# Ledger of designs, part 3: VHH binders against Putative glutathione-dependent formaldehyde-activating enzyme

Target 1, 157 residues: Putative glutathione-dependent formaldehyde-activating enzyme, of Halomonas elongata (e1vbt6)
Amino acid sequence: MLLEGSCHCGAVRFRVVSPHPYPFNRCYCSICRKTAGGGGYAINLSGDADTLVVHGAEHTSIYQAEIDGLTSPGERHFCSRCASALWVFDPRWPELVHPFASAIDSDLPRPPERVHLMLENKPDWVEIESREQDRCFAGYPDESIAEWHARLGLEEG

## First folded at step 4 (VHH; framework vhh_7uia_1)

Design s27 (from a06 with S50A)
Fold by ESMFold2-Fast, scan of step 4:
Structure s27 (fold): chain B 157 residues (1-157), chain A 119 residues (1-119)
Amino acid sequence: as target 1 above (157 residues)
Amino acid sequence: QLQLVETGGGLVKPGGSLRLSCVVSGFTFRSYAMAWVRQAPGKELEWVSAISSSGSYTYYEDSVKGRFTISTDNAKNTLYLQMSSLKPEDTAVYYCARVPKYWGSFDYWGQGTQVTVSS
């Protein structure tokens, strides 16, 4: 599925092909919450990095988090004009780019099951709106985005 | 039962070489990106190198580029760091770490192995 996205001010627009467009992951860690988590979490999608086309790339800036005293190689790209969080690129997985669902203008499908991760570090004021079919993890989940789509039959046929 | 065990450290003279090994157990090794991280006496932790789960991409910190090589042997569940042209500045405890599939902190670390570069 072709995903189209933009920042709030319109200075940055992008398109990327996602084989796994269901917005199922809710990440409650401090980095996701503080950079892209107005509701206490951020939602990331998977996209093919080689298909990413950006208009207004000169208006993007990169933030790399400090984690346990280390500078993460993960790059959080955002609009330097309006501060909209746009996508994450991690050079350790160069084939992938992870746009934030909040930056996507295309109509995203509703996931039959959500995954809630990094719950051990969420603030007490953040309430988990978990359904019976949802899965919860204190830290990282035991499956990738691609594996989740495959398990639920959401890729093809 | 998840374990990361580093070996191969020791004392070496400037210009020498060492090969660090990290044997992994308790998870599917080839499904995760892996990293080497070091901490010199009185200094902060710093990245050394990382390798993608597929092994097709590697990352190196600027101070070690061209001198260090990261690799994996999936049949042995082992991560390696080949260090050449060692400098006194490379003296540190070297840790093997598992990189989560999502960006964030490392979720598992080894106990570390000491590398000392001096005469």
Scores: ipSAE 0.000, ipTM 0.251, lowest interface PAE 11.4, mean pLDDT 79

Design s28 (from a06 with S50T)
Fold by ESMFold2-Fast, scan of step 4:
Structure s28 (fold): chain B 157 residues (1-157), chain A 119 residues (1-119)
Amino acid sequence: as target 1 above (157 residues)
Amino acid sequence: QLQLVETGGGLVKPGGSLRLSCVVSGFTFRSYAMAWVRQAPGKELEWVSTISSSGSYTYYEDSVKGRFTISTDNAKNTLYLQMSSLKPEDTAVYYCARVPKYWGSFDYWGQGTQVTVSS
């Protein structure tokens, strides 16, 4: 699927082809929440970096997080004018780029949010190993999903 | 150096079982969620399963639910994938992957282990 995206002020526009355009990744870490998480998380998509075309690239800035005293090679690209979070690129995996769903203007397929709610109510594909975790999981879906920010939804085989 | 080393692949008949292991080194294993992903010949990478850093939550791709079980042994820094009721469609190279704390993508991968389901 061809994805089109932009920043709020319109200074940056981009296009990228995604083989997995489903907005299934929710990141609740402090970096994603503080830079792109108005709802308490950021939603990341996968895109083919070789297909990324950017108009107004001169208006983008890059933030690299410092983790345990070392600068992460991961590049968070945002509009220097309006601060819209746009995509992340990691040169260690140059074939991939990860646009934020919040920056996508194209119609995205609905995420399986209902599946998440059903999983907590009927966890037939999740294993709860302790009584304490069972209570927390049932009472705080966002915390369960925060542990699930690592849950990836790739194409079926 | 960061390393992920997979073992346990092989040839098995449909309906059979295999157990994959992944030994990790160079990072604090218990601090990261871990995943298994696979790539069938001529296909794209497919996520198979993820286990939380605590080991308390497990997640599976729909086609493997009830057949595969992901687990960890923190004392051995080892990730496992127990596979049962294997189907020809499960034929793939299986990769152990570290899930980053900040993102929905994988930040470190192993070399892979081949699983072939055929008579």
Scores: ipSAE 0.000, ipTM 0.122, lowest interface PAE 13.7, mean pLDDT 71

Design s29 (from a06 with R98K)
Fold by ESMFold2-Fast, scan of step 4:
Structure s29 (fold): chain B 157 residues (1-157), chain A 119 residues (1-119)
Amino acid sequence: as target 1 above (157 residues)
Amino acid sequence: QLQLVETGGGLVKPGGSLRLSCVVSGFTFRSYAMAWVRQAPGKELEWVSSISSSGSYTYYEDSVKGRFTISTDNAKNTLYLQMSSLKPEDTAVYYCAKVPKYWGSFDYWGQGTQVTVSS
């Protein structure tokens, strides 16, 4: 599925192909929460980095988190004019880009199951609204985004 | 079966060079991005470099940028790391890894090859 996204002020617009567009991953780590999340988490979608096309790229800025005195190679791209969080690109996984669901203008499907990850990093004030079909992990999940779609019969191709 | 075999490590003086090799078997080499990761004594695993499945895009951790070069030889199913201007801080066990097509832990790591930079 072709996903179209933008920042709030319209200075940055982008498009990317996602084979797995269900917004099911809720990440509770401090970086996702503070840079791209209301409600205590961010929702990261999967995208093919080679298909990413950006208009207004001169208005994007990159933030790299500092962890224990070391700069993380993960790049959080945001609009330098309105501060909208747009996508994460991590060169360690050079073929992937993760647009935030909050930046997507295309209609996203509602997931039948949500996955909550990095729960050991959430602050106490964040409440997890977990449905009976949802799954929770203290760190990383035990299946990939592709495996999740296959298990639930949601593959598109 | 999947195998990643690293070679080319050794003892070298500061300013020296080494070329690490990783021979890959058990999967379609050109279908996956590959990475080099290292672990120094008493420290956590550190990502060093990644290369796209096409070989067209290479990325490096800031402390090695300009000194290390990642490359592939698809005919030999081999990943390389050319290391120059080596520093004592580069002393570590170096692992090659298959990068998954999703944002998660690297799929498979080899046994590693020891690099020691010392006088």
Scores: ipSAE 0.368, ipTM 0.776, lowest interface PAE 3.0, mean pLDDT 81

Design s30 (from a06 with V99I)
Fold by ESMFold2-Fast, scan of step 4:
Structure s30 (fold): chain B 157 residues (1-157), chain A 119 residues (1-119)
Amino acid sequence: as target 1 above (157 residues)
Amino acid sequence: QLQLVETGGGLVKPGGSLRLSCVVSGFTFRSYAMAWVRQAPGKELEWVSSISSSGSYTYYEDSVKGRFTISTDNAKNTLYLQMSSLKPEDTAVYYCARIPKYWGSFDYWGQGTQVTVSS
């Protein structure tokens, strides 16, 4: 599925093909929460990096988190004008880009189950709306985004 | 109960070779991407290499490309780093790290193994 996205001010627009377009992951870690998580979490999608087309790329800036003294090679791309979080790119997996669902303008499908991860890092004020079918993890889940889509028969190729 | 145990470090002369091994227990090894990370004396942690869960895709920091080879043996739950043409600047503690199925950072680390390259 072709996904179209943008920042709030419109300076950055992008398109990317996602074989895994269901927005099911809610990440409650401090990086996701502080950079993209007005509700206490961020929702990431999967996209094919080779298909990413960006307009207004000169208005993007990159943040790399420092974790226990290590500068992560993972790149969080955001609009330098309005601060909208846009996507994550990690050069260790150059075939993948992870746009945030909050930056997607295309109609995203509603997932049949959600995965809540990094819950041990969640502050007490953050509420979890967990449905009976949802999965909850104190740390990282036991399957990837691609594996989740495959298990539920939702992948597009 | 999850463990990553590195071995194979030691003292080697410039131009020499070493093979590091990381034996994994407590999780399904073939389901995760894995990495090697190093820390040189007085410096920050540096990512060295990663391998996909399938073993089909490998990635290297520019300074080690062509000299280091990352591989896995799923039957032994073991991650390897074959290091050749070693340089004094490769002197560091080398850590085995698990890469989460989510796109974030490393979630579990080994205790590290010391590699010293000197004459």
Scores: ipSAE 0.000, ipTM 0.219, lowest interface PAE 10.9, mean pLDDT 80

Design s31 (from a06 with V99L)
Fold by ESMFold2-Fast, scan of step 4:
Structure s31 (fold): chain B 157 residues (1-157), chain A 119 residues (1-119)
Amino acid sequence: as target 1 above (157 residues)
Amino acid sequence: QLQLVETGGGLVKPGGSLRLSCVVSGFTFRSYAMAWVRQAPGKELEWVSSISSSGSYTYYEDSVKGRFTISTDNAKNTLYLQMSSLKPEDTAVYYCARLPKYWGSFDYWGQGTQVTVSS
């Protein structure tokens, strides 16, 4: 489906194709919470980066978090005029762009299940509203990285 | 059936060059972004470079910018990494990976190819 979005002031508008606009990814990490998470998390959707079209791109700014003294390659795009968080793009995964549900103007479907990420990093005041069908992960949903690592004989980091 | 086969590694002297190749099969190559990642002995996995599914956008880890070039040949279903001005710290096993159409993980890693840079 085509997702259309904008910042609060309207200076930035965008559209992106999301083959599956769910599961809605609720991210509880400090970066998502502090930049886009008034309720203790940000909701990240999945979109095809090659389909992203932006109007008013001159009004976007990029924030790259510093993690353990190193600048993360992950790009958090926001409106430089109104500060609306718009999407995350990480060049390590150039196929993907993650618009924030808060920036989407299109009618989003209600997800049958939600994915909760980075729960190990949530503060105690944030309570997880988890349904029985929802999926919860202490980090990213990728103990698969440990599995492929083991299968290919890669060393554990 | 789904397979990534890497070649082109070897022993080179500092300042030398190598070209790594990754031949993919069992999926539509041009529909996926691809990456090169490496792991040096005793270190964590490090992302090196990515290329978009269209081939139009390339991205590099800062330590390899200007020295490495990622490219694809869709007709051959092949991903390349041209490595120049190699340094001892580039010594690692290099893996090609298909990037998922969702955040956070890689799938269908290759077998890896050893690159050793020493005199």
Scores: ipSAE 0.005, ipTM 0.265, lowest interface PAE 10.6, mean pLDDT 75

Design s32 (from a06 with V99T)
Fold by ESMFold2-Fast, scan of step 4:
Structure s32 (fold): chain B 157 residues (1-157), chain A 119 residues (1-119)
Amino acid sequence: as target 1 above (157 residues)
Amino acid sequence: QLQLVETGGGLVKPGGSLRLSCVVSGFTFRSYAMAWVRQAPGKELEWVSSISSSGSYTYYEDSVKGRFTISTDNAKNTLYLQMSSLKPEDTAVYYCARTPKYWGSFDYWGQGTQVTVSS
């Protein structure tokens, strides 16, 4: 599926092909919450990095988180004008780019199951509206985004 | 049951070479990226190198690029760091670390192995 996205001010627009477009993955860690988590979590999608096309790239800035004194090679791209969080790119997985669902303008499909992760880092004011079919993890699940889509038969060819 | 064990450290002269090994148990590389992280005396942790879960993609800190090579042997459940052209500034305890696929920090670490580069 072709995903189209933008920042709030319109200075940055992008498109990317996602073979895994279901917005199922809710991450409650402090980095996701503080950079992209207005509801107490961020939702990351998966996209093919080779298909990413950006208009207004000169208006993007990169933030690399520091974790336990170690600078992560992962890159959080955001609009330097309006601060909209746009996508994550990690050079350790260069085939993938992870756009934030909040930056996607395309109609995303409703996931049949949601995965809630990093719950031990969730603030108390955030309430989880977990459905019976949803899965909850104190830290990281054993399953990747691609593996989740494969298990539920939701992969796009 | 889940364990990472580093070996191969030692004393080497500048310009020398060492190969570090990390034997893992309780999980497979197929599901996790792996990294080498080092800590020099009195300094903070420094990321050195990472390898993707597929083994197809490798990344290096600028100071070690061209001198160090990270690799995996799935049949032996072993992660390697081949170090060449060693410099005194490479002196550190080297840790292998496991990386989950959701932009986490490292979730499991080995005990570390000491590398000393001195003449």
Scores: ipSAE 0.000, ipTM 0.238, lowest interface PAE 11.5, mean pLDDT 80

Design s33 (from a06 with P100A)
Fold by ESMFold2-Fast, scan of step 4:
Structure s33 (fold): chain B 157 residues (1-157), chain A 119 residues (1-119)
Amino acid sequence: as target 1 above (157 residues)
Amino acid sequence: QLQLVETGGGLVKPGGSLRLSCVVSGFTFRSYAMAWVRQAPGKELEWVSSISSSGSYTYYEDSVKGRFTISTDNAKNTLYLQMSSLKPEDTAVYYCARVAKYWGSFDYWGQGTQVTVSS
């Protein structure tokens, strides 16, 4: 599926192809929460980095988190004008880009099951809306984004 | 049987060079991005470099940029790391790793090869 996204002010627009467009993955870590987590978490999608097309790239800025004194190679791209969080690109996994569901303008499908991860790092005010079918992990899940889509028969293609 | 086998480690003096090789088998090498990851004694794993499945895009941790070069030879199913201007802080076990499809992780690792940089 072709995903179209934008920042709130419209200075940055982008398109990316996602074979796995279901917004099922909720990350509660401090980086996702503080940069893209108005509800106490961020929702990351999977996209093919080679298909990413950006208009207004001169208005994007990159934030790299510092973890225990070391600069993370993960790049959080955001609009320098309106601060909208747009996507994560991590050169360790150079064929992937992870747009935030909050930046996607395309109609995203509703996931039949959600995965909540990094729960050991959530603050007490964040309440988990866990449905009976949802999965919860103190750290990272045991299943990839692609494996989740394949298991539920949801892979785009 | 899927495996990654590293060779080329050893002892080298500061300013020296080494070339690490990783021969892979059991999967279609040219279909996967590949990476080098290192671990110094008593430290956590540190990502060093990645290369796209096409070989067209390479990425490096800032501390090794300009000194290390990652490359692939698809005909030989081999990943390389050419290391130059080596520093004592480059001392570590170096692991070859396969980049997992569609997920931000490494799903298979080699046994590692020791690189020691000392005077």
Scores: ipSAE 0.247, ipTM 0.705, lowest interface PAE 3.9, mean pLDDT 84

Design s34 (from a06 with K101R)
Fold by ESMFold2-Fast, scan of step 4:
Structure s34 (fold): chain B 157 residues (1-157), chain A 119 residues (1-119)
Amino acid sequence: as target 1 above (157 residues)
Amino acid sequence: QLQLVETGGGLVKPGGSLRLSCVVSGFTFRSYAMAWVRQAPGKELEWVSSISSSGSYTYYEDSVKGRFTISTDNAKNTLYLQMSSLKPEDTAVYYCARVPRYWGSFDYWGQGTQVTVSS
């Protein structure tokens, strides 16, 4: 599925092909919560990095978190004008780009199951609306986005 | 059977050069991004460089930019790391790794090759 996205002010627009466009991953880590998590989590989608096309790229800025005194190579791209969080790109996994569901303008499908990750670092005020079928992980899940889609029998968009 | 085998390590003086090679088998090399990762004595694993499956895009950790070059030879199923202007801080075991379509880890690693930079 072709996903179209933008920042709130319209200075940055982008397109990316996602073979797995279900917005099922909820990340509760401090970086996701503080940069893109008004509800206590951020939702990341999977996209093919080679298909990413950006208009207004001169208005994007990159934030790299410091972890234990080292600068993480992971890049959080956001609009320098309105501060909208747009996507995460990590050069260690150069085939992948992870747009935030909040930046997507295309109609996203409803996930049949949600995956909650990084719960070890969740603050107490954040409520997990977990259903019996949902999966919860203290850290990272043990399956990829592609494996999640395969397990649930979902087709590419 | 899936295998990654590194060679090319050794002892060099500061300012020297080495070329590391990683021969892969058991999977379609052109379909995966590849990476070099290192571990210095007493330290955690550190990502060094990645190359896209097409070979068109390369990425480097800041401390090695301009000194190291990652490349592939698809006909030989081989990943390379050309290292120049080596520093004592580059002393580590260097591993080649297959980059999965899963964020947060690497799938398969080689056995590693030792690089020592010392006078």
Scores: ipSAE 0.194, ipTM 0.654, lowest interface PAE 4.9, mean pLDDT 82

Design s35 (from a06 with K101T)
Fold by ESMFold2-Fast, scan of step 4:
Structure s35 (fold): chain B 157 residues (1-157), chain A 119 residues (1-119)
Amino acid sequence: as target 1 above (157 residues)
Amino acid sequence: QLQLVETGGGLVKPGGSLRLSCVVSGFTFRSYAMAWVRQAPGKELEWVSSISSSGSYTYYEDSVKGRFTISTDNAKNTLYLQMSSLKPEDTAVYYCARVPTYWGSFDYWGQGTQVTVSS
């Protein structure tokens, strides 16, 4: 699926092809919450890095988090004008880019199951509205985004 | 279920070599970047090396460049660290770590394997 996205101010617009476009992951970690989490979590999608086209790239800035005393090579790209979180690129997976669902303008498909992760880092004011079919993890889940789509039969070719 | 098991550590003299192995189970190995991190006695955790999920890109901490080589064998679900020209400063517990696909950081660690470089 072709995904189109933008920052709030419109200075940055992008498109990317996602073979795994279901917005199923809710990450409650401090990085996701503080950079992209108005609801107390962020949702990351997967996209094919070779298909990423950016307009207004001169208005993007990169943040790299320090995690457990180590500088993460993961690049969080955001609009330098309005601070909208846009996507994550990690050079350890150069074939992938991870746009935030919050930055996507395209109609995303509804996930049949959600995964809530990093719940040990969730503050008390954030409420989890989990459905019966949803899965919850104190830390990271035991499957990747691609594996989740495969398990539920939702892969796109 | 999900496990990372390191082997190959031991006692070696300065200038020697060791090959560390990490066998993984419970997830699709080729879908994740992998890393080696170490912790010397009384010191903080130190990242050593990472390899991309494709195996095409490798990264090293400056003090190990040219001496250590990270690699994967997807058929064996195994991550390797070939260590050569070992120094006493390389003495540490070495941990295999999985890197999550979409936002970086180490999420699963093995139990570690001890490498001691001494006389």
Scores: ipSAE 0.013, ipTM 0.339, lowest interface PAE 7.7, mean pLDDT 82

Design s36 (from a06 with K101Q)
Fold by ESMFold2-Fast, scan of step 4:
Structure s36 (fold): chain B 157 residues (1-157), chain A 119 residues (1-119)
Amino acid sequence: as target 1 above (157 residues)
Amino acid sequence: QLQLVETGGGLVKPGGSLRLSCVVSGFTFRSYAMAWVRQAPGKELEWVSSISSSGSYTYYEDSVKGRFTISTDNAKNTLYLQMSSLKPEDTAVYYCARVPQYWGSFDYWGQGTQVTVSS
């Protein structure tokens, strides 16, 4: 599926092909909460990095988080004008780009199952609305985004 | 239980070579990017090298480029770091680490192996 996205001010627009377009994960870590998580979590998707096309790239900035004394190679791309979080690119996973669901303008499908991750980092004011079918992880999940889609029969291409 | 077990450290003279190995168990090795991270005495953790889950892409800290080579043997579930032209400043405990897909730093670590470069 072709996904179209943008920042709030319109200075940055992008397109990316996603074979895994379900917005199923909710990440509660401090980085996701502080950069893209007004509700206490961020939601990201998976896209084919080779298909990413950006308009207004001169208005994007990159933030690399410092985690336990190390600068993460993961790149959080955001609009330098309006601060909209747009996507994450990690050069250790160069085939993948992870747009935030909040930056996607295309109609996204509703996930039949949600995954809640990094719950060990969740502050007490954030409440988890977990359903019986949802999965919860104190740290990282035991499956990739592609594996989640495959398990539920939801992948395309 | 998933485990990462490093071996191959030791004492070597400046200009020497060592090969570190990390045997992993409890997860599908081919599905994860892997890294080597080091910590010198009294210093902070320093990322050294990473290899993509496909094995096709490798990344190195500037101070080790051209001297260190990261590789994998999927049949043996083993990550390697071939170190050459070792310098005293390479003295550190070297940790094998698993890289999560969700843009994190590292989610699992080994116990470390000591590398000492001294005459």
Scores: ipSAE 0.238, ipTM 0.560, lowest interface PAE 3.8, mean pLDDT 86

Design s37 (from a06 with K101L)
Fold by ESMFold2-Fast, scan of step 4:
Structure s37 (fold): chain B 157 residues (1-157), chain A 119 residues (1-119)
Amino acid sequence: as target 1 above (157 residues)
Amino acid sequence: QLQLVETGGGLVKPGGSLRLSCVVSGFTFRSYAMAWVRQAPGKELEWVSSISSSGSYTYYEDSVKGRFTISTDNAKNTLYLQMSSLKPEDTAVYYCARVPLYWGSFDYWGQGTQVTVSS
């Protein structure tokens, strides 16, 4: 599915093809929640990095987290004018870009199951609203986004 | 049988060069991005470089930019790392790794090749 997104001020607009457009991943790590997580988490989608087209790219800035004195290669792209978090790109996984659901203007499908990850980093004031079918992980999940789609029968016919 | 086999490591003096090779078998090489990761004595694994499945996009850890070049030869199912201007801090076991098609950890690794930079 073609996803269209933008920052709040409209200076940055983008398009990306997502083979897995369900907004099911809720990440509670300090980087996600401090940069894109007003509710205590960020929702990351999957997109094909080679299909990403950006208009107004001159208005994007990149943040790379410092972890134990080392600069993470992961890139968090945001609008330099309005500070909207837009997408994550990590060159270690160069086929993937992860737009934030909050930046997507396209109608996203409702996920049948949510995955809560990095829960060991969750602050105590954040409540996890977990449904019976939802899955919770202290760190990273034990399945990929593609495996999640396959398990739930969501792959395209 | 899936295999990643690294060669090309060795002892080199500071400022020297080495070319690492990784021959892969048992999967469709062109369908996966590939990476080099290293582990220095007493340190955690450090990502060094990645190349997209098309070979069109290459990425490097900041400390190796301008000194290392990653490339592929799809006809030979081979990943390369050309290392120049080597420094003592580049001393490590270098691993070839397959990058999963979707977000996650690296899923298959080679056995590694030792690179030692000393005078």
Scores: ipSAE 0.012, ipTM 0.420, lowest interface PAE 8.4, mean pLDDT 80

Design s38 (from a06 with K101S)
Fold by ESMFold2-Fast, scan of step 4:
Structure s38 (fold): chain B 157 residues (1-157), chain A 119 residues (1-119)
Amino acid sequence: as target 1 above (157 residues)
Amino acid sequence: QLQLVETGGGLVKPGGSLRLSCVVSGFTFRSYAMAWVRQAPGKELEWVSSISSSGSYTYYEDSVKGRFTISTDNAKNTLYLQMSSLKPEDTAVYYCARVPSYWGSFDYWGQGTQVTVSS
């Protein structure tokens, strides 16, 4: 599925092909929550990095988080003008780019099951709206984004 | 049930070589990126190298480029770090770490193996 996205001010617009377009994961870690988590979590998708086309790329900036004294190679791209979080790119997975669902303008499909992860990092004021179908993890889940889509029969081929 | 076990550390002279091994169990090795992280005495943790889940892409900290090689053997569920041209500043405890595909932070670590480079 072709996904189209943008920052709030319109300075950055992008398009990317996602074989895994379901916005199913909710990450409650401090990085996601503080950079893109107005509701206490962030949601990102998976896209093919080689299909990413960006207009206004000169208006993007990159943030790399420090975790336990280590600089993460993961790049959080955001609009330098309006601060909208746009996508994550990690050079250890150069074939993938992870746009934030909040930056997607295309109509995303409704996930049949959500995954809540990094719950050990959740502050007490954040309430988890977990359905019976949902899966919850104190840390990271035991499957990848692609494996989640395959398990539920949702993979685009 | 999930374990990462490092071996191969030791005392070596400057210019020498060592190969570190990390045997993993309790998860699908091929589904995760893996990393080596070190901590020198009295210093903060330092990322050394990472390998993609496919094994096709490798990344290195600038100070070790050309001297260290990261690799995997999927049949043995083992991560390796081949270290050559070792320097006293490479002295550290070396940890292997699992890297989930989502956010690039480390979720599981081994116990560590000591590497001492001394003359």
Scores: ipSAE 0.015, ipTM 0.314, lowest interface PAE 6.9, mean pLDDT 82

